# Designs tried in a protein design chat: VHH binders against FAS1 domain-containing protein YDR262W. Part 19

Target 1, 246 residues: FAS1 domain-containing protein YDR262W, of Saccharomyces cerevisiae (q12331)
Amino acid sequence: KNVVNLITFKDSNGKLHKRLAPEEIPPRLHNSQVNSYPLGYKGMRDFSRPAVNLDDILGTQQRKQQEFLAELSPLSLESKLSLVNEVQIFASYVRNDVETYNKVSDPNEDLIIIAPTNRAVSQLTLKPWQFPNNIDKLESDGATEKELDTAIQENISKFVRSHIVVYNDDKNSYKKVSPGCTLLQSIDFTESKKSDSETGGDILLKKEGEVYYVASSRDEKFHAVESIENGSNGVILMVDFTLVGP
Key: E = the ipSAE of ESMFold2; O = the ipSAE of ESMFold2 at other seeds; V2 = 0.75 times the mean of E and O plus 0.25 times the DockQ between their complexes.

## First folded at step 8 (VHH; framework vhh_7xy4_2)

Design z5 (from y2 with S57R; at its last look DockQ between E and O 0.82; V2 from the best seeds 0.68)
Fold by ESMFold2, look of step 8:
Structure z5 (fold): chain B 246 residues (1-246), chain A 121 residues (1-121)
Amino acid sequence: as target 1 above (246 residues)
Amino acid sequence: QLQLVESGGGLVQPGGSLRLSCAASGFTFRNYAMAWVRQPHGKGLEYIATISGSGDRTYYSDSVKGRFTISRDNAKNTLYLQMNSLKPEDTAMYYCAVDTRYWYGDKLDHKGQGTQVTVSS
């Protein structure tokens, strides 16, 4: 605990920077885990709690076939993110935000992750570490390495948290707007609220036929969900756009 | 294999204009943001403009904003830089690159020889 793994890198101008390795970002304390002494905080999920069901969230009629297969995957969303090649850039950002990473790996959370594809990130003019804090300007203004690292971490955390909904949070994380259309609150939205009674949202989820669509509530430009990955503690909706950008 | 070929550089008087081109091949051009970088003689690389994969968003450094315009033609796999109101300090070797700076400290990989722009009488 008194040895921290740092990585050193140079920017394009030859300036050296130091940053915590992703595996050195502190996890949640094991002491706060329920019912675990020798084991870590990744204990077993309460299987009596129903899995996240998007049709329940949307208020749409579920298909009438008898569902005999459980939709609950044995793999956590943390495991699923690490295995889905199409979202590995986003997954790396999630691992860099320790608070969110702990939620993604927690079997007693229920999450909706709206995961932008590698293409969605690759096509951005600014990558998630570059906005909303203008890192180039901070660097040219003489910001210290600590100030830069803090601003970069804020950028990445805001990007990650804008794409993840905690469904089983003790706050109202969704509001049905109409049958088949629901307003959701990302982690970033709930952390930015002025009042806990605020009922708005930043994400729209819509179903038309058998296809799910996602939009930012700000522009209401819907994009089709390209695939859905079920995990033991929620679902991943893969999309070819980002909910926040430069 | 990934290939980027810059062209359109040359000698121009202050206040003049040039248009640079970058022919791209060996990757799905429309999926990636592209950048122009420049390197003045004896100095480091300067990232001057980027454009989104679709071309609907652009970003410019303060040193060129208002004078340079980045654009792309995804049907021709070609990136452009229109340079107006050129100044002597714009003299540099110009490169195009795929913008893969997913983390702070990552570098743009320029593959071409570049094209020289010289602003002088």
Scores: ipSAE 0.660, ipTM 0.856, lowest interface PAE 1.0, mean pLDDT 80
Fold by ESMFold2 at other seeds, look of step 8:
Structure z5 (fold): chain B 246 residues (1-246), chain A 121 residues (1-121)
Amino acid sequence: as target 1 above (246 residues)
Amino acid sequence: QLQLVESGGGLVQPGGSLRLSCAASGFTFRNYAMAWVRQPHGKGLEYIATISGSGDRTYYSDSVKGRFTISRDNAKNTLYLQMNSLKPEDTAMYYCAVDTRYWYGDKLDHKGQGTQVTVSS
């Protein structure tokens, strides 16, 4: 009874559907509670862990300004993601994926979030809930509400996890290809590989001059990073495209 | 203020062709996927075709695939639907819409007034 799962609504054809309402995600508990993060880790960031540094990942000259700003920003990526108006559609999808949301809130994680803008999502012919599982086909084939909810959740989680890289110095999440160009593995890539022997990645990060660029490794079409937000547990790279689509 | 105006509907014989237009204003047209939907009298809405903001990707329902073609002209803020090999079951009110279905079960926003297509002898 204390769990908010889904809300029920009726479409124009009279069929009933369920969806996770973004407004139903509980806010953070106030500091007078024993647990500050009811679904995640408690406490402060390990002081010894360095901030995520894009120039280190790229093998280029370290930028003192970026490192300094990261040290001055105590806000988590959870907080930063909620404040960046241009990515609020993507942010709502992140909240829908509990495992990923817990990582975004965890001060001992280090993440690179490649956040598509609202425009990047709005221009897609199919929205993230519609692929790769064909929801219309499942519905017409008589799938139960639970089967539909599961398929939709898988679609959204796959979209979210394709845009997030977990960087940990104890994990192999990236490979430098050349100075200023690095191949990254999204969470979705690492969860989808069939064996530990599978190598490579699905995201390219490049720096030319003072500008960062991102591409899918599949098409290698680079897009400029529009904005960088530094948080205590990583960075958000805002881009005007999606790394995966219909 | 967002405005969508459909035109080009009418009476046609089975097997005939018709071209629908949708004039858009009050928003940055090229930033949004656009859709054509239809509503037969007394029935629900059916999504029939969608086109990406740039126009480089399209999607068609099985009921119209191969017979209908969606296109857009971003310089003129206009969406089109070329309808060939029309059947009586294509009879419906046709609407253009901005595809803002970010979650399962979302309804279309900002649909126009519609244009009637009737396919009969």
Scores: ipSAE 0.608, ipTM 0.837, lowest interface PAE 1.4, mean pLDDT 81
ESMFold2 (binder alone), look of step 8: mean pLDDT 83; pTM 0.843

Design z6 (from y2 with R30S; at its last look DockQ between E and O 0.52; V2 from the best seeds 0.68)
Fold by ESMFold2, look of step 8:
Structure z6 (fold): chain B 246 residues (1-246), chain A 121 residues (1-121)
Amino acid sequence: as target 1 above (246 residues)
Amino acid sequence: QLQLVESGGGLVQPGGSLRLSCAASGFTFSNYAMAWVRQPHGKGLEYIATISGSGDSTYYSDSVKGRFTISRDNAKNTLYLQMNSLKPEDTAMYYCAVDTRYWYGDKLDHKGQGTQVTVSS
């Protein structure tokens, strides 16, 4: 029996859409997503800002093709995340986190999104809503529904924010370690700092030959970037692993 | 067509052991975390063990930790549960499931028909 599988997602205006599902077991879309602005995202992009350039971040020579595609991309990262079938689970978590969704939708916030594939999430023993707060234990300890919802939201927010870097030219978002290797700070890392003098990072970005690699700075286990999607306000690096896990 | 077929259940004495198997087909087995779920008669479902797609990470409920071992063979598309030191309260229908609980409250409808485990003297 040949049946076309359709999945739904909620756009920034709260409208539900259907698309063909490339996954064997499609994720269920979260229907409670809401755009936090009356008309959508904030104003229009300041066009004097240059596009995010991975080779400048890495201190390597830029490929002309990557720069060309980034310059011609009319779609925001919010739009790109909603349309990339391979990261729909992660995209749904982003839409659930209001603060992060606002940044992804803001044309004057330039981002590097390290987006785990649906496979990377599906294979986890605990899903992003289950850690680091132990939801099973909270339930067994008699947590109220409100306490439980708060803990779940904190888990999802931390997962999302651990995969997103706010780019800036002020050196707060990245530190070049060597040519072809750069230490980045996720939103979660920057919000967890004890003081502004902390200069570390939680994400390593590396280029070897023509292939980009990402690792957590804790284990330095590099994984190849599967694909790169360029948007008007940044870039999506698709990876088949999660930067944080149970 | 996704299928999960459990086997290996039966009647066993307290303190005994059983090994459950689950044959999986119709999907890319190694892409998904798998779970064992049990349901005592007239009670709700209990998620007792989960294993990552690669098999390198596991999670156990407190009720079975130290007594049960989840494992998988991705070359044979098979999930296993080794059950040791069985107790009467382990009596339940045991289901193999694909862990697709991406959100709290998600229903786990991708499970087999189950295999009965009865622990009684």
Scores: ipSAE 0.708, ipTM 0.892, lowest interface PAE 0.9, mean pLDDT 82
Fold by ESMFold2 at other seeds, look of step 8:
Structure z6 (fold): chain B 246 residues (1-246), chain A 121 residues (1-121)
Amino acid sequence: as target 1 above (246 residues)
Amino acid sequence: QLQLVESGGGLVQPGGSLRLSCAASGFTFSNYAMAWVRQPHGKGLEYIATISGSGDSTYYSDSVKGRFTISRDNAKNTLYLQMNSLKPEDTAMYYCAVDTRYWYGDKLDHKGQGTQVTVSS
């Protein structure tokens, strides 16, 4: 269930606006359960769900443990994202982007979600609705409320899609750079005109010891992954920074 | 309890300078972007400057860019606004605020009581 509404309000200047209303979407079970028996399947194991393996992406040797943990994760990433209190601002942006929300809910997708914490978003100089389209400038130039809403939606969608990777094991979504370091393509990178080359990427993932690190490929400033949540259709890597910003 | 206390306002001549301070308490200051917001008499609120939680990034409205500088000291839980080349149109009540505008149109609910700045000959 995806509940997104427009609401009307007056700003501090008395100007009427419409905005997307963030609403809590309860977790729900999808056909994303692994090693759980659906009704009528007593005794049969479900192997139809391939699992994301960070060690395969990085070229390290922990594949069997990761596969076993994924088989024990009955909840989709949509459900997991809604349950992790530390990322609820980001989760609200995901629910606002219908196309991405559909992917996060889809048991046949495999995703890597690099989820910024509430702190990572709260500390940004500009919030995700304010960039890259300059909303203040558009408003000053006399943009209509519909034009503003479209530009805001584009900003939020780009932010969300810059933090999510569609993984596939046929090597279309990642390229190993060195042992333990891999270049990934976000959804935004894949869909932009910059990605006319299928071998580039905008996200670096590396492992040193037992700790994973993430960086934007533009600045290569690595940040430690603070926690990993496994779901039936992928993984959530919680980070205390954003991959794109003002 | 969250508290924001502005100080440093006053009367200043055109072309002069003034430094505002904001003492913050009751929350983890460095986790939040902070803003200076002004309200000229009889007019609406204007966000004029914001600064990231770390202090590494700033943003300014066109009306103050190049003349005002926002800064913060996270060890002292204090936000600053250095105002140079002041103009009569800068006359307003100035508020320190936590920037929680995660969605367009979110309200200014976390501000101080303000400090008056008057630029007059």
Scores: ipSAE 0.757, ipTM 0.910, lowest interface PAE 0.8, mean pLDDT 81
ESMFold2 (binder alone), look of step 8: mean pLDDT 81; pTM 0.820

## First folded at step 9 (VHH; framework vhh_7xy4_2)

Design q1 (from z1 with R30S N31D; at its last look DockQ between E and O 0.62; V2 from the best seeds 0.70)
Fold by ESMFold2 at other seeds, look of step 9:
Structure q1 (fold): chain B 246 residues (1-246), chain A 121 residues (1-121)
Amino acid sequence: as target 1 above (246 residues)
Amino acid sequence: QLQLVESGGGLVQPGGSLRLSCAASGFTFSDYAMAWVRQPHGKGLEYIATISGSGDSTYYSDSVKGRFTISRDNAKNTLYLQMNSLKPEDTAMYYCAVDTRYWYGDKFDHKGQGTQVTVSS
């Protein structure tokens, strides 16, 4: 059918409302012009920046084949994310978060996206829109439609941003803790810091043999990365778990 | 084809107990969170309880906390609801469902035909 799907929600007065389902929302067009840029960064990568290299981040031996394949991938992470069928629920949440979508689409970013599979999301007792703000509680306590919409957006944004690392080789976005094991900071972790003196991270990345593993730093329960998608502005690590949950 | 079949409903006295079962088939049961939802006659659906795919995590509505227990047996593809200290307000049709509410306002697409629970003197 050519008709877009609408979803319904209930406000504090019991009135039902509809909105466009996020998976059917077209990508937002973001256009900016900065006079100080000779060519504008949209659609042009600063080629002096090296590609994201997981083995460099981990301090392990780098394979020439992996570098070659990364340099042959002209597609952005935005394009790659939309093509990986096994992560389409997560991809839809990314599209719903304007700031994150802008980063994923930006050729001058370098990102590590730890993308939970559809199964990883489907098995959660609460879905990403339901936590950490307790939406059912807010609704039963008489929250307005605006209060509910804000809390839901905060939940989805926090979930998405907890799974994405902005790689900065000369910043505090990662810390090698030992050969083959690195502590990373998600966007959510970085934005939640109270001061520049807060260090550490919320994501562990390690390599054992030829396999990469990811864990939350809170529980240190490592899961194997199921696949790696290389893009022009970073990498996608597909995992069968979520880094944050209820 | 996905199928969910509820059983175990019936008539009970206030303060009594019932155990509901839901047999699942046609999908990988452990990949999905499962839920119990109820519908009192002439009223809307009420979400009662959910359980993670592995069974390690559960959540309950305030109306049933402390009285109901959701559980699952992934080897038998079966979902359960133990209902204790039943009240007349618990009278409803009870459905099991696959929790596919990935966005606020989503409805259960996959629920069973239900089993009636009636709490009356």
Scores: ipSAE 0.709, ipTM 0.886, lowest interface PAE 0.9, mean pLDDT 81
Fold by ESMFold2, look of step 9:
Structure q1 (fold): chain B 246 residues (1-246), chain A 121 residues (1-121)
Amino acid sequence: as target 1 above (246 residues)
Amino acid sequence: QLQLVESGGGLVQPGGSLRLSCAASGFTFSDYAMAWVRQPHGKGLEYIATISGSGDSTYYSDSVKGRFTISRDNAKNTLYLQMNSLKPEDTAMYYCAVDTRYWYGDKFDHKGQGTQVTVSS
């Protein structure tokens, strides 16, 4: 199956190049210091924090099934993304967005990544670099090389941030609609709202039987989660659609 | 191997219509957005239309918007372009392509021979 692992940059002469995106970070090692987590260095996760539990988020069962401190997988979501062949196009976009990549690599974040499959991306009429800023129109209007790069980066960043939820048990970041159905806020939603107390969201998560489903709150067209990958700092829900599109 | 075979071109009067077809094989057709591009004689490629893998969404260049309709039949692995109100400037070689432009600067993957459309009195 084709997988895109390249990112685009311009050299000093304005010529476009593609480079191999980083796909693996060295395994995390325990160190002797309880540390702060500055940008640029990612320390060991505090194992006293419980793993993300989808059933707690949905309100469908007691947390007794998750009574242990740590998951069976010590790998970060950054590492897990690099290993899931079916989402490598999305993974390449995540690596291109510095702020999001830092969160995905941070052992003290707790994230829900709703990762579109390669098929979900490949079937889009416009690819994530092409919307919502109209890159073709910017080119035809004579936009500078720097203006184009900025617009493209904004497009990719918005696409990536629309698929990632920060779950820190913050009451203002999600709202249970009913038993088994929860409204979530993507990073893009939270950064766009006018107030930190604003409720609502852009992503619906529900469970029917043993199957999880995801929809955009705008159309409420639910798609089954095709697989779940647990990482040290959250979970990846693989889906066959994109939450935003042209 | 990936194969794209265009057909349906020809000579037509201004204001006339043509329907182009593109038979696809060697890949999972419904997984990919498909595009039509054209090349007027002695000029570069011009993008004209794209359709999503499912067929639910389309996008058109301004030069053809309202006159051309892109469609697909995933059961037959076939892409179509209905061309109405044809103008002399629509004269070109027409190619179908798989839209694999995941990054800015990527190229359309067009591998067929194309089909010639000529609009002349």
Scores: ipSAE 0.751, ipTM 0.891, lowest interface PAE 0.7, mean pLDDT 81
ESMFold2 (binder alone), look of step 9: mean pLDDT 81; pTM 0.821

Design q2 (from z1 with N31D; at its last look DockQ between E and O 0.52; V2 from the best seeds 0.66)
Fold by ESMFold2, look of step 9:
Structure q2 (fold): chain B 246 residues (1-246), chain A 121 residues (1-121)
Amino acid sequence: as target 1 above (246 residues)
Amino acid sequence: QLQLVESGGGLVQPGGSLRLSCAASGFTFRDYAMAWVRQPHGKGLEYIATISGSGDSTYYSDSVKGRFTISRDNAKNTLYLQMNSLKPEDTAMYYCAVDTRYWYGDKFDHKGQGTQVTVSS
């Protein structure tokens, strides 16, 4: 008596998949709240969720062309990350963090990925697996392989999650500081805050003229966004620096 | 095609100084953190210092901190190591390396022949 309806769909790469019929998938309660899906399931995007629009986040005049292009993109941010040669080191770190990778693949998420270029990572004095947990010291102190694996995973996940913002319709993930300048909360900031009442942020996004800039809120050193990749579930802002470092 | 050519090694008495140089070619030098590593005879590679691509950040092992200074000249594609207050324990083959350790277990990328530093009385 356990009848489960499956339907077949074709993804943007032409691959056929089977998934639960829409009536088997819990409905969304509102734009900023989504049901969690099983690992690896990529359901249909909830069309009630508007696409991420940087001008709305910044409080500047809406760019008709940019909004239109974002809504026309058939590829998820997961697919976009795999195609952008300039960020493949960062993309590999994203794939290492299963929880983050699931968000990047989820059509009902809305993400801002601030993706450091390969050279932004390559130029670091310590690589993302080496901090903030000091792996060399753990080895010399006789840490077990399990302890080392855990510390390394924490380091990489923290690096990845410091570069990704979950954009919420209820606007708990950002605060407009001034016209054209907005304070954002990375996933890492959200997971690390002392209470849900904290409303600060760790990332500044600014627009001056037609150019977007990103800074850590700690140093406020703005770097120009080198390119923007639009996906079905958000945007990738490519930058030539890292938001966290040794 | 990547080339790293070390020079400046030699024989020096304890307490002396040497300046090592590394000429880099075949890659975009300023995009990479660079390192000096050394290999004492019959032992594994030992990390000693790293400098960021821009040159604005450095990190040193405890064994050389305060005695050695890493620097770079991105216009000349050259990495340097100023070695002061040398000890017999500093005797090793010194290698210039690209820090390509993007994952745990990765190795420094060193392709040069190295330059021998010998500290003895």
Scores: ipSAE 0.720, ipTM 0.882, lowest interface PAE 0.8, mean pLDDT 82
Fold by ESMFold2 at other seeds, look of step 9:
Structure q2 (fold): chain B 246 residues (1-246), chain A 121 residues (1-121)
Amino acid sequence: as target 1 above (246 residues)
Amino acid sequence: QLQLVESGGGLVQPGGSLRLSCAASGFTFRDYAMAWVRQPHGKGLEYIATISGSGDSTYYSDSVKGRFTISRDNAKNTLYLQMNSLKPEDTAMYYCAVDTRYWYGDKFDHKGQGTQVTVSS
């Protein structure tokens, strides 16, 4: 059965376009994903794999209460993203990026999602579909509908993948800068680096007192994490800013 | 109830200047990017300038870059467009809008009745 839906829409100049419907993109099947539940896309993680531990990533002492609560979070990050009203614009972009959505749904992944709030997206001068490919310029230059759809999808994918870290327990996905401050690599950074000698990252995570902070490595402007949602395959750090922008 | 009221339009000679204002109410103004959009008679809408919620970042279409300046006063819930070196092709109805186009092809949620700018000798 065809689960890929295209919607047709008109821009302000009357030009017709097609794109994937955000809420109708299904999760991909994975050989590593097993869904034993009768009523949904759910899987069981390998219980011998430790949960994502922010204090281990930072080199700080973990609070026992926070560690205990993380062990009691049976829902996937896909489920958690769907339930947090404050990040539903970002969640819709994640669903539009099929490859990333499949990772978020995969019980064998461990992810750190830096989820911008609806306000963080709404205040942007250009929305994630408009950059870094300049869609206005492409339209005025006579780009085909396929070229526009490709550029828009690349923009959304880059935005989403700039906010998600694949945690690697063998410590290849992050670099501790100092106790309490760690440089992380987003999926976008990892996929775009030119060689393994390109060490570093695009996301800074730090802890001061009991509060976590996130910054882009490019501007180093730290923002407090407003909430943490623990899931079976990682964590969501809600922030009131975007790691990439126009 | 969200309202946007544009003002400051009029008739001006080529090379002249105008300053447009937009009074906003009924929503948390500083949380949203705001835009100026224009519609020349008998033509489609043209998205010409956008400013971030904080006012720190701006974007301009090529047709107005260097001549127009968008700004906002979040204490007064007011958006502005300073228009310099006006040309006959700038003749249009100018609208203030909340930029809620989270997806390509989305329509502007709200715009006012607009203010007419006419550049003619």
Scores: ipSAE 0.686, ipTM 0.866, lowest interface PAE 0.9, mean pLDDT 81
ESMFold2 (binder alone), look of step 9: mean pLDDT 82; pTM 0.826

